# Designs tried in a protein design chat: miniprotein binders against Putative (5-formylfuran-3-yl)methyl phosphate synthase. Part 12

Target 1, 236 residues: Putative (5-formylfuran-3-yl)methyl phosphate synthase, of Methylorubrum extorquens (Methylobacterium dichloromethanicum) (Methylobacterium extorquens) (q8gek8)
Amino acid sequence: MSDIVSISSARPRLLVSVRGPDEALTALRAGADLIDAKDPERGALGALPPETVRAIVAGVGGRAVTSAVAGDGTGREIAAAIATIAATGVDFIKIAVGGADDAALAEAAAQAPGRVIGVLFAEDDVAEDGPARLAAAGFVGAMIDTRGKSGTTLTSLMAAPQLAAFVAGCRTHGLMSGLAGSLGLGDIPVLARLDPDYLGFRGGLCRASDRRQALDGARVAQAVEAMRAGPRADAA
Below, E stands for the ipSAE of ESMFold2; O stands for the ipSAE of OpenDDE; V2 stands for 0.75 times the mean of E and O plus 0.25 times the DockQ between their complexes.

## First folded at step 4 (miniprotein)

Design C26 (from C21 with T4E R7E D10E Q11F H14Y R18S; at its last look DockQ between E and O 0.06; V2 from the best seeds 0.00; counts 0 for: pae O 9.2 > 1.5, pTM O .767 < .8, placed apart)
Fold by OpenDDE base, look of step 4:
Formats: sequence, C-alpha cells, structure tokens
Structure C26 (fold): chain B 236 residues (1-236), chain A 81 residues (1-81)
Amino acid sequence: as target 1 above (236 residues)
Amino acid sequence: SDEEVQELTEFINYLMDSAQDLVRSGNPEEATRLAELIQFLIEYADWLSQTGDPEEADFLQEYIDWATEKLTELQDALSKQ
C-alpha cells in the first residue's frame, strides 16, 4: 500500500524568524504558527547563541512549533552545531544544504533524527532531486530561502512553476516544505496557492520593512489574516 | 537534464495515479487538489521545454500533451461527481 502522502488540506502556516524571546512572544501573540530562532545580522542562517535559543523555547512554552538555525557551516562543524542547537529543545533545526554530498547530508540529519530541515537558496540552482536527496538522507523538511541581504525576493528569483514543483517534490517524499526570502504581505496570495506547509517571514513583518528593526506584532497579525483569506483568484 | 525530465515524468505519473485512486475512493476534494498540482507541474514541464535542450523539448512536449489529456479526463470525472 503506497502511503498516499496526505496533501495537507491546511492553508500554509506562518513561520516568523525572531532574534530573541521578546520577538518570540510578539510573534506568538500575533498568531505565528512557527517561531524560528535566527540572527538576521549573520546571514540567512545566522545562528543565535544556544542560551538565547533556550530562552525562546522557554518563552514559547510549547504553544507553537519552534525551530532554530544551526548556521551555514559544513562538515564536522555543522554536525557539532546541530547537536548544540538540538539540545536547546527546539522542535526543528535548519541547516544549509550547499554542496554537501549524500554522506555529509546523512551525517547532518543523524545528529537530530526526525528534526533536521534542509535550506536551499534561490540564488543557487535548485535541483529537482533536492527533496528526494534530503528525504533519503533523513531530513524531515526542506525550505527555499534567499542568501542575499539586498532585498531580492524569492518571487523575483524563482518562477511559480519551479516553486510548485519543489513543494510537490517535498510532499511526494514526505518532507515538510517551506518558502521564504524577503517575503512581504503581497507575496502571500501567490505563494499560498502553491500549498507549502510554511511561508517564512522576517523583514516584511518588521518596522520599516527592515529585518534589523523590531518585529511588528500588527504586521504579523496581518500576515495571519492574509494566510486565512486564501489565494485570491485574480492573481493569475 | 535527462534526469530532471525523468523525475518530473515519474512524479506526474504518480500524482495522476493517486488522483484517480482518490476519485475511485470517493475523495473528490483531495483529487481536486492533486489536479491543481498536476496542472502546475505541466506548466513547469512546459517551461522546461522552452528553456532546456531542444532534444529534451520534444520528449517533454509529448509528455505534456499526454498529461494534459489525462488531467482533462480527471477534471471531467470530478465535474460529474
């Protein structure tokens, strides 16, 4: 019996990246489904100190899913980073896939069984076999994000059919899917139609749309409502 | 690449089979979601055929035509439920 991968009938969930327990509480109160611990000053996968991640986890208190980035390192360094972040009590750990071979991917996933998410960058050629390779290595999710600090959005780098194929590939291989990359509220209707498990935000939900500024709880609430409104028919 | 075309082909076939099974099992809502996904993958295959190797484009086009026919059959079946 081929396990019919249940297409989640659920609307995409809101992922919000936070840099501390204060922003975590802001995001949670505004209705974020996943609280993602990362340092926006240290790139797309900038790791926070483990003590800060523990404070975020404690502040959330099981009321939302938690994740944290382990960094953008490779080899033995990333394995140690995954183990360190896993010990904070987060539900999921995000790492860059990069040019890692299958053995390196398997070693990374083995540091936190059932908890590791691979991040692919839209500036790189996103291979169609990406979800398959990550699943085979023991990852439980895959995300697309952007490397750039330049405000380049996901939708400017990848076409809707490519993103749809990625989400579909994740689903086929039993991976959670996430889409991120300088997203704004205006991106929600288009990306929600692709039926990812998560849409990820940071800068678009901050004051002045600057990722370095404070998270704006009102903007998070607006994103929650936009996710609930469903895809607008008119954006074809 | 030939590998990408093959993976896409296998995946569309899997979704078509799954959608047909869902229709037969009386789950038209989930079958409709699969139909929408298949449509996106057909559009992706079309995009690949335009941007890729001309030799691959002919095989992709034959598959797109076949998949589009199957999708139409599925949509017709869903509309009669």
Scores: ipSAE 0.012, ipTM 0.296, lowest interface PAE 9.2, mean pLDDT 83
Fold by ESMFold2, look of step 4:
Structure C26 (fold): chain B 236 residues (1-236), chain A 81 residues (1-81)
Amino acid sequence: as target 1 above (236 residues)
Amino acid sequence: SDEEVQELTEFINYLMDSAQDLVRSGNPEEATRLAELIQFLIEYADWLSQTGDPEEADFLQEYIDWATEKLTELQDALSKQ
């Protein structure tokens, strides 16, 4: 099983999406568990250039788990993108899976066996059997994210039973589970109760809560502290 | 478990009190955000009541009924601002 599944068994781990090596070091110093390479200028699923991803991996230097977005789609284009990102040395590769059939999912997962995480968007119909299908295709994990429509957050788009069922489905099928989508610090104790392996952030940890602004190390540190408290972050 | 149920209801109570204080202090945007999170947690409690121990389910269902009434009162107060 992957290191992410092992490191998050007691409480959710903090994933921080960064746009370059400077932000990666900021997140690392503040205590982030997973450093995720993603281009905020290209929406929720923007891939960074491979050379930038490689610089992030080198800067992290094995001190944290790394991931990178490869993109969206099926067929030869996404397969090439997965292979390109896999060659950068990141631990995990994330792709949007959309409405891909089982054969397309299996082909994508095979490009980087044991390293591919499927991203499902809350704005789409997230099928109840999504985790089962991704596991059968050979994915190592699944996560729910949002496309970042104006001000919409994960908890506004999906009801608690749907998210709980997703996390439970991932656990049943041996998948790492992640929840993201315009999250802020106040969401951590709420979503931690669902026991995902990680919670993913960018905009809520940036200056002015603007995903295109610089990552704010103090906000990352606050998120780390909240993750350590888990479901009881504000109960004390 | 009993500890998990206790922690959840205490947290919902804390958020409810915080949201009511925000309404009284004239911060309806923050109070609305807390109300959304409270609704989410009540839905989670309801899910737990259907999948857990029968004794926990009875307690949770009565708590959920109470918390839902309090959330409705909070939302009514927010709509009058």
Scores: ipSAE 0.462, ipTM 0.798, lowest interface PAE 2.3, mean pLDDT 86
ESMFold2 (binder alone), look of step 4: mean pLDDT 85; pTM 0.830

Design C27 (from C21 with T4D R7Y T9I D10E Q11L H14E R18E A35I F59K W66R K70I; at its last look DockQ between E and O 0.68; V2 from the best seeds 0.61)
Fold by OpenDDE base, look of step 4:
Structure C27 (fold): chain B 236 residues (1-236), chain A 81 residues (1-81)
Amino acid sequence: as target 1 above (236 residues)
Amino acid sequence: SDEDVQYLIELINELMDEAQDLVRSGNPEEATRLIELIQFLIEYADWLSQTGDPEEADKLQEYIDRATEILTELQDALSKQ
């Protein structure tokens, strides 16, 4: 009986935020696993127009997982936004959890069953019960990101034990986990040790490391390679 | 897994060697960033030691203590530049 060594060293997958179908194709060709439709000019969860999201989905053509942000709204507005984004054909919809109560979370998740991902911000107090609450509400994933985009990385805002506990909590509750927040190529080997399902990038993969600039396909390819690299075997 | 701990140790060692080289070469900004990442990984190693198998926890703790000493030496060397 060949022990199928579960090669459970499931390397994190690459999430790349894109603002249009051109960047989506660039990311896809460079080896991104998840194409995330987001407007970088409208904050951390800036929603693109539904027509732009549809164009991204059509361009990807099922060759990668797709997501889109529904925005950072609350209450009835976010429910309508989720429904609108769900109709674009994306696989997953990302929303800010914020200060929503359990009923509001459940209502949000119910707009697109099996497709809603909750986003928590590292600048906010990330509660230890976050994954449990999101799972109970019917979310299928949880992600940490940063609100701020000026010089604060995820690793500067949250300690390793907190991030590790978050990822472990997601796993325990059957949620997909994602980590993002002004990540660069140098963060990959470090955050990969926490075994998240996804690492999320935008600015670090753009020209001049500016999220407002064009996505650089060569940098995306470097991120893919970095996620596939174990610790560098010493080139003896 | 034991494999995950070994990869963590290897990564910390690699980053420590790189940080030492950056300190020697006079690149304090890059060295500072690596020191921050090493500290982050040591904190993760500590968390693993508390949640893992007790027998492996003792070995990991011995490594953490040694790594912390080396990190302190790197920080001291950087501060004198």
Scores: ipSAE 0.704, ipTM 0.882, lowest interface PAE 0.7, mean pLDDT 89
Fold by ESMFold2, look of step 5:
Structure C27 (fold): chain B 236 residues (1-236), chain A 81 residues (1-81)
Amino acid sequence: as target 1 above (236 residues)
Amino acid sequence: SDEDVQYLIELINELMDEAQDLVRSGNPEEATRLIELIQFLIEYADWLSQTGDPEEADKLQEYIDRATEILTELQDALSKQ
């Protein structure tokens, strides 16, 4: 597994969202750097049952970094969800932060100190100070994702200066940065120019490019090859 | 860095060549997507030219002017399909 310095200085790492231990092993064997537990059928950022997340963690066995979605929103329900997912042993926990105020953000991050990643949706108004607010609240990372409606992709929703500023803001404030949102293989060389810590995929690596279909190991391997072809490959 | 700027230029050139082939071969959906990605990279190059090293800015701005002209012609050609 790569340490945090390699992730920060190397080509973007490949994050693959999986729905169970079989897909986790498929992604691991194909070379994925981060294996993310997410339910493609439960909304824009759907959590898997904790026993499924535990099975994914056990199956990966420390051979890759793991993350899991805890859910969307704030308040007692999300705090309990973070605590539940934290107990599974995943390395990072992702939540959608929406319009939560600073106190709510800090309370969420405190449920799993140093392990919570805030998800901002491109369809929302992504505030320029989002990275600063998340860092101050105690988040370890931030990412931009899409809700996946109508096949709309990240680059059609946000211009290059907006995405570049987000990644730069994360770097300035010491956050791990991620970009996702209906990405395909062709997006990799383009978005890698912005130097995020990772690029996130599911649908483009599934059969028929459909996020609700099974993960395709050959497509994951193609994405790994594309990640390694960049100019910052082999820097670590 | 100078190497990063050179790679960006070469990437844009490769994608523009591919987009030109797709337009000529009548693949409008694929061409549209690739043109969107090229526009994204040109916008990124422009951002770099305004926020980065002055030496890199000169190289990038000269290239951006040429690349923008080519992309405009591609978009016009695609609209006639």
Scores: ipSAE 0.695, ipTM 0.880, lowest interface PAE 1.0, mean pLDDT 87
ESMFold2, look of step 4: ipSAE 0.411; ipTM 0.757
ESMFold2 (binder alone), look of step 4: mean pLDDT 82; pTM 0.783
ESMFold2 (binder alone), look of step 5: mean pLDDT 82; pTM 0.785
OpenDDE base, look of step 5: ipSAE 0.463; ipTM 0.794

Design C28 (from C26 with T9V A35L S49A F59E Q61A W66E T68A K70L; at its last look DockQ between E and O 0.01; V2 from the best seeds 0.00; counts 0 for: pae O 4.6 > 1.5, pTM O .608 < .8, other shape alone 8.567 > 2.5, off the site)
Fold by ESMFold2, look of step 4:
Structure C28 (fold): chain B 236 residues (1-236), chain A 81 residues (1-81)
Amino acid sequence: as target 1 above (236 residues)
Amino acid sequence: SDEEVQELVEFINYLMDSAQDLVRSGNPEEATRLLELIQFLIEYADWLAQTGDPEEADELAEYIDEAAELLTELQDALSKQ
């Protein structure tokens, strides 16, 4: 597996969600650290067709860490989706884990050992023990995301102590940690202070700040610069 | 660390100054978002005070009280627009 936490001393790293190989190349050329395959038109955790994921992996060619969404679900359907996405060659597979019991979590993680990241939605009231449960089940990482409702952002849904406790919990249990959810450039210096392993973006880096529009390479480059500069004095 | 706390305080002060300018200039949408981020950072500073070195915690707690009062004043000023 790729070890995204050992590659760079810069924290956090920039994850960019892309819908195809052209956007993946745009993000890669602009300097994104993690390239995440996700369909913005298919709900909060929309999976891309496996053929598209394979094209993204091939286009990246090992020059960045890759991930792909397998879905949001339960039991046998999610297990099959994980296996399908795992076969594409992505480094990490993401699934939503809300509502799953410990047995279901362990079963999901076992489909791609050491490669599965659990997504917790801020709208679902993230449990304090989420990191511990995911680690015990065999997940490699955890992240918080939002379902993308208009006008709702990560920081509007969760207070700083909750997010800080999540990141600290991931660290305590050896999980990679990610924060996402309708983030813009102004969120970078704020959320970077919580020391997550990565911050995840799409809509704020797309034309018109609309996740259904094309990814804008210049905006990706601006986010890369902000990540590399560390905490900034500017606001959004 | 001491450096981390100092950088956070400087950042909050910078954002607070920017928010004051936006409120004074009648830019309520931008001011509202910035005040939300400031509130988030004050909450984070409070969390650091509870989990950090007791000596730094006392100084930070005094700063947090002052910052929270100014935040409230700016929120009140914004609501009159």
Scores: ipSAE 0.319, ipTM 0.713, lowest interface PAE 3.1, mean pLDDT 85
Fold by OpenDDE base, look of step 4:
Structure C28 (fold): chain B 236 residues (1-236), chain A 81 residues (1-81)
Amino acid sequence: as target 1 above (236 residues)
Amino acid sequence: SDEEVQELVEFINYLMDSAQDLVRSGNPEEATRLLELIQFLIEYADWLAQTGDPEEADELAEYIDEAAELLTELQDALSKQ
């Protein structure tokens, strides 16, 4: 009797980036697991005003996990930005790791202990030790995203083995893992096989697939269902 | 308009007072849900006052209507106890 260890492949959770409380409620009602407060116009990690983030947090009302970006991780003001966003009541704060040294990473994580997620960009060389360095600095999660707004998807920039190694690295070091970067519904079956904690969406769930357009609740619901369907068994 | 936002804020305050009365009357779970919704409305109204987006003001009005309906349902439920 071979004990089929049901590897409960924990299905990835849906992260949806929202720009306001309206979109937060749309995403939540459609079944998003994490509501990520982000300005899609202000770069890859564009911060919303703290008041907008508070409105999002209040709108979610503890019914989903919340995060917000604290900016692009550039300059001496990142610590203050993290503290400002942490005061909004979000569960997690996202920052760009960039070229920060270990001391700068530790300082960033110390602004909100147990709440900071590091974002690595797929256009940059994602170092294999990235998860280890972030964990050692006191981060609780790591994500890959794309800097580019020009239709470059994560899957076009990074190969599946590299993404798998990243997710495995996060798991080994006790970090939550996320994958994002102009993802569409079609990317879900492939990326879900890598067993990340989160798959992150914005543009792919918006009207006309444009991140600057309104979030489409029907598309969010489709993403939820696609994640529930599991990896399509390739009809061999 | 600034006047419409002020009227909405006054109504939100009325909902808050009513919800607090419901908490005192012994339906804490449903009253808590109403308080959470009212807190959302306050933060959303503040956000709208800063952004000035008229399309979002219509959405705020819809959520206020939802809160008013919920308040009525809770009051009716308490009257039947």
Scores: ipSAE 0.024, ipTM 0.345, lowest interface PAE 4.6, mean pLDDT 82
ESMFold2 (binder alone), look of step 4: mean pLDDT 82; pTM 0.777

Design C29 (from C25 with T9V A35L S49A F59E Q61A W66E T68A K70L; at its last look DockQ between E and O 0.07; V2 from the best seeds 0.00; counts 0 for: pae O 9.0 > 1.5, pTM O .792 < .8, placed apart)
Fold by OpenDDE base, look of step 4:
Structure C29 (fold): chain B 236 residues (1-236), chain A 81 residues (1-81)
Amino acid sequence: as target 1 above (236 residues)
Amino acid sequence: SDEEVQELVEWINELMDQAQDLVRSGNPEEATRLLELIQFLIEYADWLAQTGDPEEADELAEYIDEAAELLTELQDALSKQ
């Protein structure tokens, strides 16, 4: 029986990166589907203190999916970081794939079986075998994000066909897919057509569109509604 | 790589088989979404053929043309439902 690639008829879900329990509650109340615990001042995968992550998890209280970044490290350091973050009670742990070999990827995924998500950066060459390699290593999801959050968006770095191939590859290999990288509300109609499981936001949903500013609950609600509107039929 | 191209071709083929079944079953919404995804994968394959090794490009180009024709047939069939 050919495993029918289940096309999720479901619209993309909203991932919102938060730096504390206050922002987690703001995002949750505004209709975010996934609360991602991350320090926006420490790069794309900046880890929060485990205590802060535990506070976020407790604040969410099972009302949304939770994730947290373990950092951008590699080798034994990232394995220890994964284990530390896994103990906070988050549903998923995000790590950078980087230049890790298959053995290093498998070791990382084994720290939290069924919970690790690989992050690829759009500034790096995103290999087409990426989803296959991550699945074989025991990852349960893959995301594309941007390293540089200063003015470079995902859609400026990667073409829609490449993003579509990534999402399709994730689906074929049974991975959850996510797209992020300085996204704004204007990116939703184009990226939603690619049918990712998640679209990830931070800066675009903050005051003054600055990731270091406070999360704006009204902007989160606007993103939820934009995802619910579906892809705009291209006016032929 | 040869492996990446082969995986892409396999994905397009699997999705095309599913699209044919969806068009036959009379689920136009799901069929439309699948055909849109297949179109993006064909466009990606075309980009790979243009930017890749010339030896691989000829075989991939023939496949892309066949896939694009079948996509058009499925879109036309769906539009008549």
Scores: ipSAE 0.013, ipTM 0.295, lowest interface PAE 9.0, mean pLDDT 84
Fold by ESMFold2, look of step 4:
Structure C29 (fold): chain B 236 residues (1-236), chain A 81 residues (1-81)
Amino acid sequence: as target 1 above (236 residues)
Amino acid sequence: SDEEVQELVEWINELMDQAQDLVRSGNPEEATRLLELIQFLIEYADWLAQTGDPEEADELAEYIDEAAELLTELQDALSKQ
């Protein structure tokens, strides 16, 4: 099983979503811990072409953990997408989980055993038993993200006790935990207090804080510094 | 844990000092965002206090109540700008 699944006392790791190998190298050089392949132009959880994911994996060259989005949904479509992304060599595959029943969750996780992370959207009703259900289905991790349509942040959509319960639920059930959703540098010391395994970024680390603009290596480096400074860093 | 809550309350006070400076210097947009983060941290501190030792939770509730009151005062002051 992946070493990252059991990280409970490590400082949160920095996940950076990138759209290609050039951005992957930018994030890697700046010190990102996880390099996530995601198309910012194709909705909240857009998959990149498999050849682009392979190029990202090759560019990272084992120097960081990699993940890639396979998509949203259940059934044959998502199962085929998981299998396709799994073949690229990424460490983890991410899918959005909606109101899927337990059997659909188990079928999805089985496509890449020990490598599938379930994404729950803050705008939906995030069920308190979500971590338990994902763990029972065979997922290796769970994360909360936002759809990005509202222009609001994770902390404005979900209260602190709900996020704390999610992280604790993941830990109780042996899942890797992630928090994302229109995060900026100021969110790092705040969310680090919840002790998730990682915090996920794109827009806040791009020029003009716009997820469709180029990733800014200086902002990634600032995020790395903030992650390593811990909860006493200035929020501004 | 009691030490985690105490550290968090100290940090909240530091952030509130920064927010006061932003309100005073006429930076309402940055102050608003910082106050949102402070409110989130107060909610988290309160939750941690409730899940700990009941006697320690009572002892720490005064700190949390004072922080929440100051947050409200700063939010009110900001809204009148």
Scores: ipSAE 0.251, ipTM 0.628, lowest interface PAE 3.8, mean pLDDT 84
ESMFold2 (binder alone), look of step 4: mean pLDDT 81; pTM 0.773

Design Hk1 (from Hb1 with E57R A64F R67E F68Y T72E R76E; at its last look DockQ between E and O 0.03; V2 from the best seeds 0.00; counts 0 for: pae O 12.2 > 1.5, pTM E .793 < .8, off the site)
Fold by ESMFold2, look of step 4:
Structure Hk1 (fold): chain B 236 residues (1-236), chain A 80 residues (1-80)
Amino acid sequence: as target 1 above (236 residues)
Amino acid sequence: SQTVTIRVTGDSPELLDFIAEYVHWMAEKLGATVEVKRDGNTLEIRVTGLSEDTAQRLAELIKFLAEYLGVEVEYEIEDK
């Protein structure tokens, strides 16, 4: 009980996806709360080389929470990828969980107990019981992301009540919750009201709002300011 | 066995429908029985067959979600 009330009074954390240690330092200096290692050139959930992830972890030096994408795939392939990324020292490992049955989910979570976050893609019709299934399998968190196709964003694919239900489901089952998917600065006010643990960005914080371009430190700072100015509880 | 009665008041039919569907989803996962009645801008939901701890957690979660979305909620827990 008290966990739900105390968590609801905190602002969501800012997660910034970076492709190397240079961008990690840019995001850290601008005030990002979570630094996520992801390759924007290798699909929707592309893994960076382990040595690059290790360099990001070292550069952050414990000053922010770190995560890295391990990718997607079959149970054996993803299990090996999780183990590889776990060895880099990141705090959390993210994998896509579409197409996996409960046994495959449990096998994946067991590769890095207490450290695996399941990514659900908005395009794949996020199941109402997704959080329950991930929690039962041993995941520490769940998030919704998008594949980033032209013109589609998280809010264009899922209505606010659906996103709220996802966040509430994560809380009910003891999971960390995240929302991402081609987000821009303008999305922060409405999504922060849903009280996820974090909001995830890359493209909107890059030059020309293009995820393949370099991360723009000034835009990261703008997102930090927007998160600090975000909604507080309406109960007053 | 406890009964939770939840009354949600708001001007948005979509939000009232969302809350009703969310409660049905939760009740099914908990093995509980749910009845829903609508009276204008008020939705009354009765959930039966809950333990004391589960009933309290459900009511608090629905209150949190409704208040966050700007919808007023009241609840009552009855021991039967």
Scores: ipSAE 0.005, ipTM 0.195, lowest interface PAE 11.3, mean pLDDT 81
Fold by OpenDDE base, look of step 4:
Structure Hk1 (fold): chain B 236 residues (1-236), chain A 80 residues (1-80)
Amino acid sequence: as target 1 above (236 residues)
Amino acid sequence: SQTVTIRVTGDSPELLDFIAEYVHWMAEKLGATVEVKRDGNTLEIRVTGLSEDTAQRLAELIKFLAEYLGVEVEYEIEDK
């Protein structure tokens, strides 16, 4: 009986996307581990104005990790966007990597060494070599998200084995891993079993489960608790 | 140049190995030199040849990773 050394799976941390310093404070007080600056009105990787991101960073005051999206641009536009967002003082910068070649990825990562996270979309074919390519380019993390936020959840688009392979790939290549895409509280037990570094939320933690509505601190707190509870043992 | 010294303490050898590998990978990407010493449940990592900004960011990143993995971590940054 091979003792499956239960690698004490570090419980996933909670990433909460916020659109301003007010929501950042709400998320922080509720126990979010990472405050992600994003404009929910501008798609999955909608960038906030740099001044708003600076305000979020200042509001957090080092009490949590911060990130910000640099947008969904391609090629040289990504590099400029990363540089702009990097100057806000955020810890990490998230960018879309879809369609970029290796040279473009390397250029993107070079704008903020040790700080850039690549985002892959579940609606796209997530290549198995994605983590390897991002790592080779100098990214420090990779996330899967969904482009669409209209009822398409991550779990509806990608099967558990594919997500598990992604997380394992990230780990193998020393990348932080994140899973997001219209997640709700009910998704936490299933996705936590995959042992990602982060689970990312927006709409599921907002009023009326609408990403365009105000962040609900009580729902954020519930997510924190759910993350801590661990995977429910499936009643065999 | 700046030197980051990070001390990680944890009961899982596998976690310590993972952190060490991660730091080696990061150091390589940054063009920095890294030394890793392991003594029991303690991992001491020294990364040299960094700018002030990069040193701080690297230290914070490794601290974050270590804390995430549930291991104790401390760091110091020194001018070399």
Scores: ipSAE 0.000, ipTM 0.211, lowest interface PAE 12.2, mean pLDDT 85
ESMFold2 (binder alone), look of step 4: mean pLDDT 78; pTM 0.717

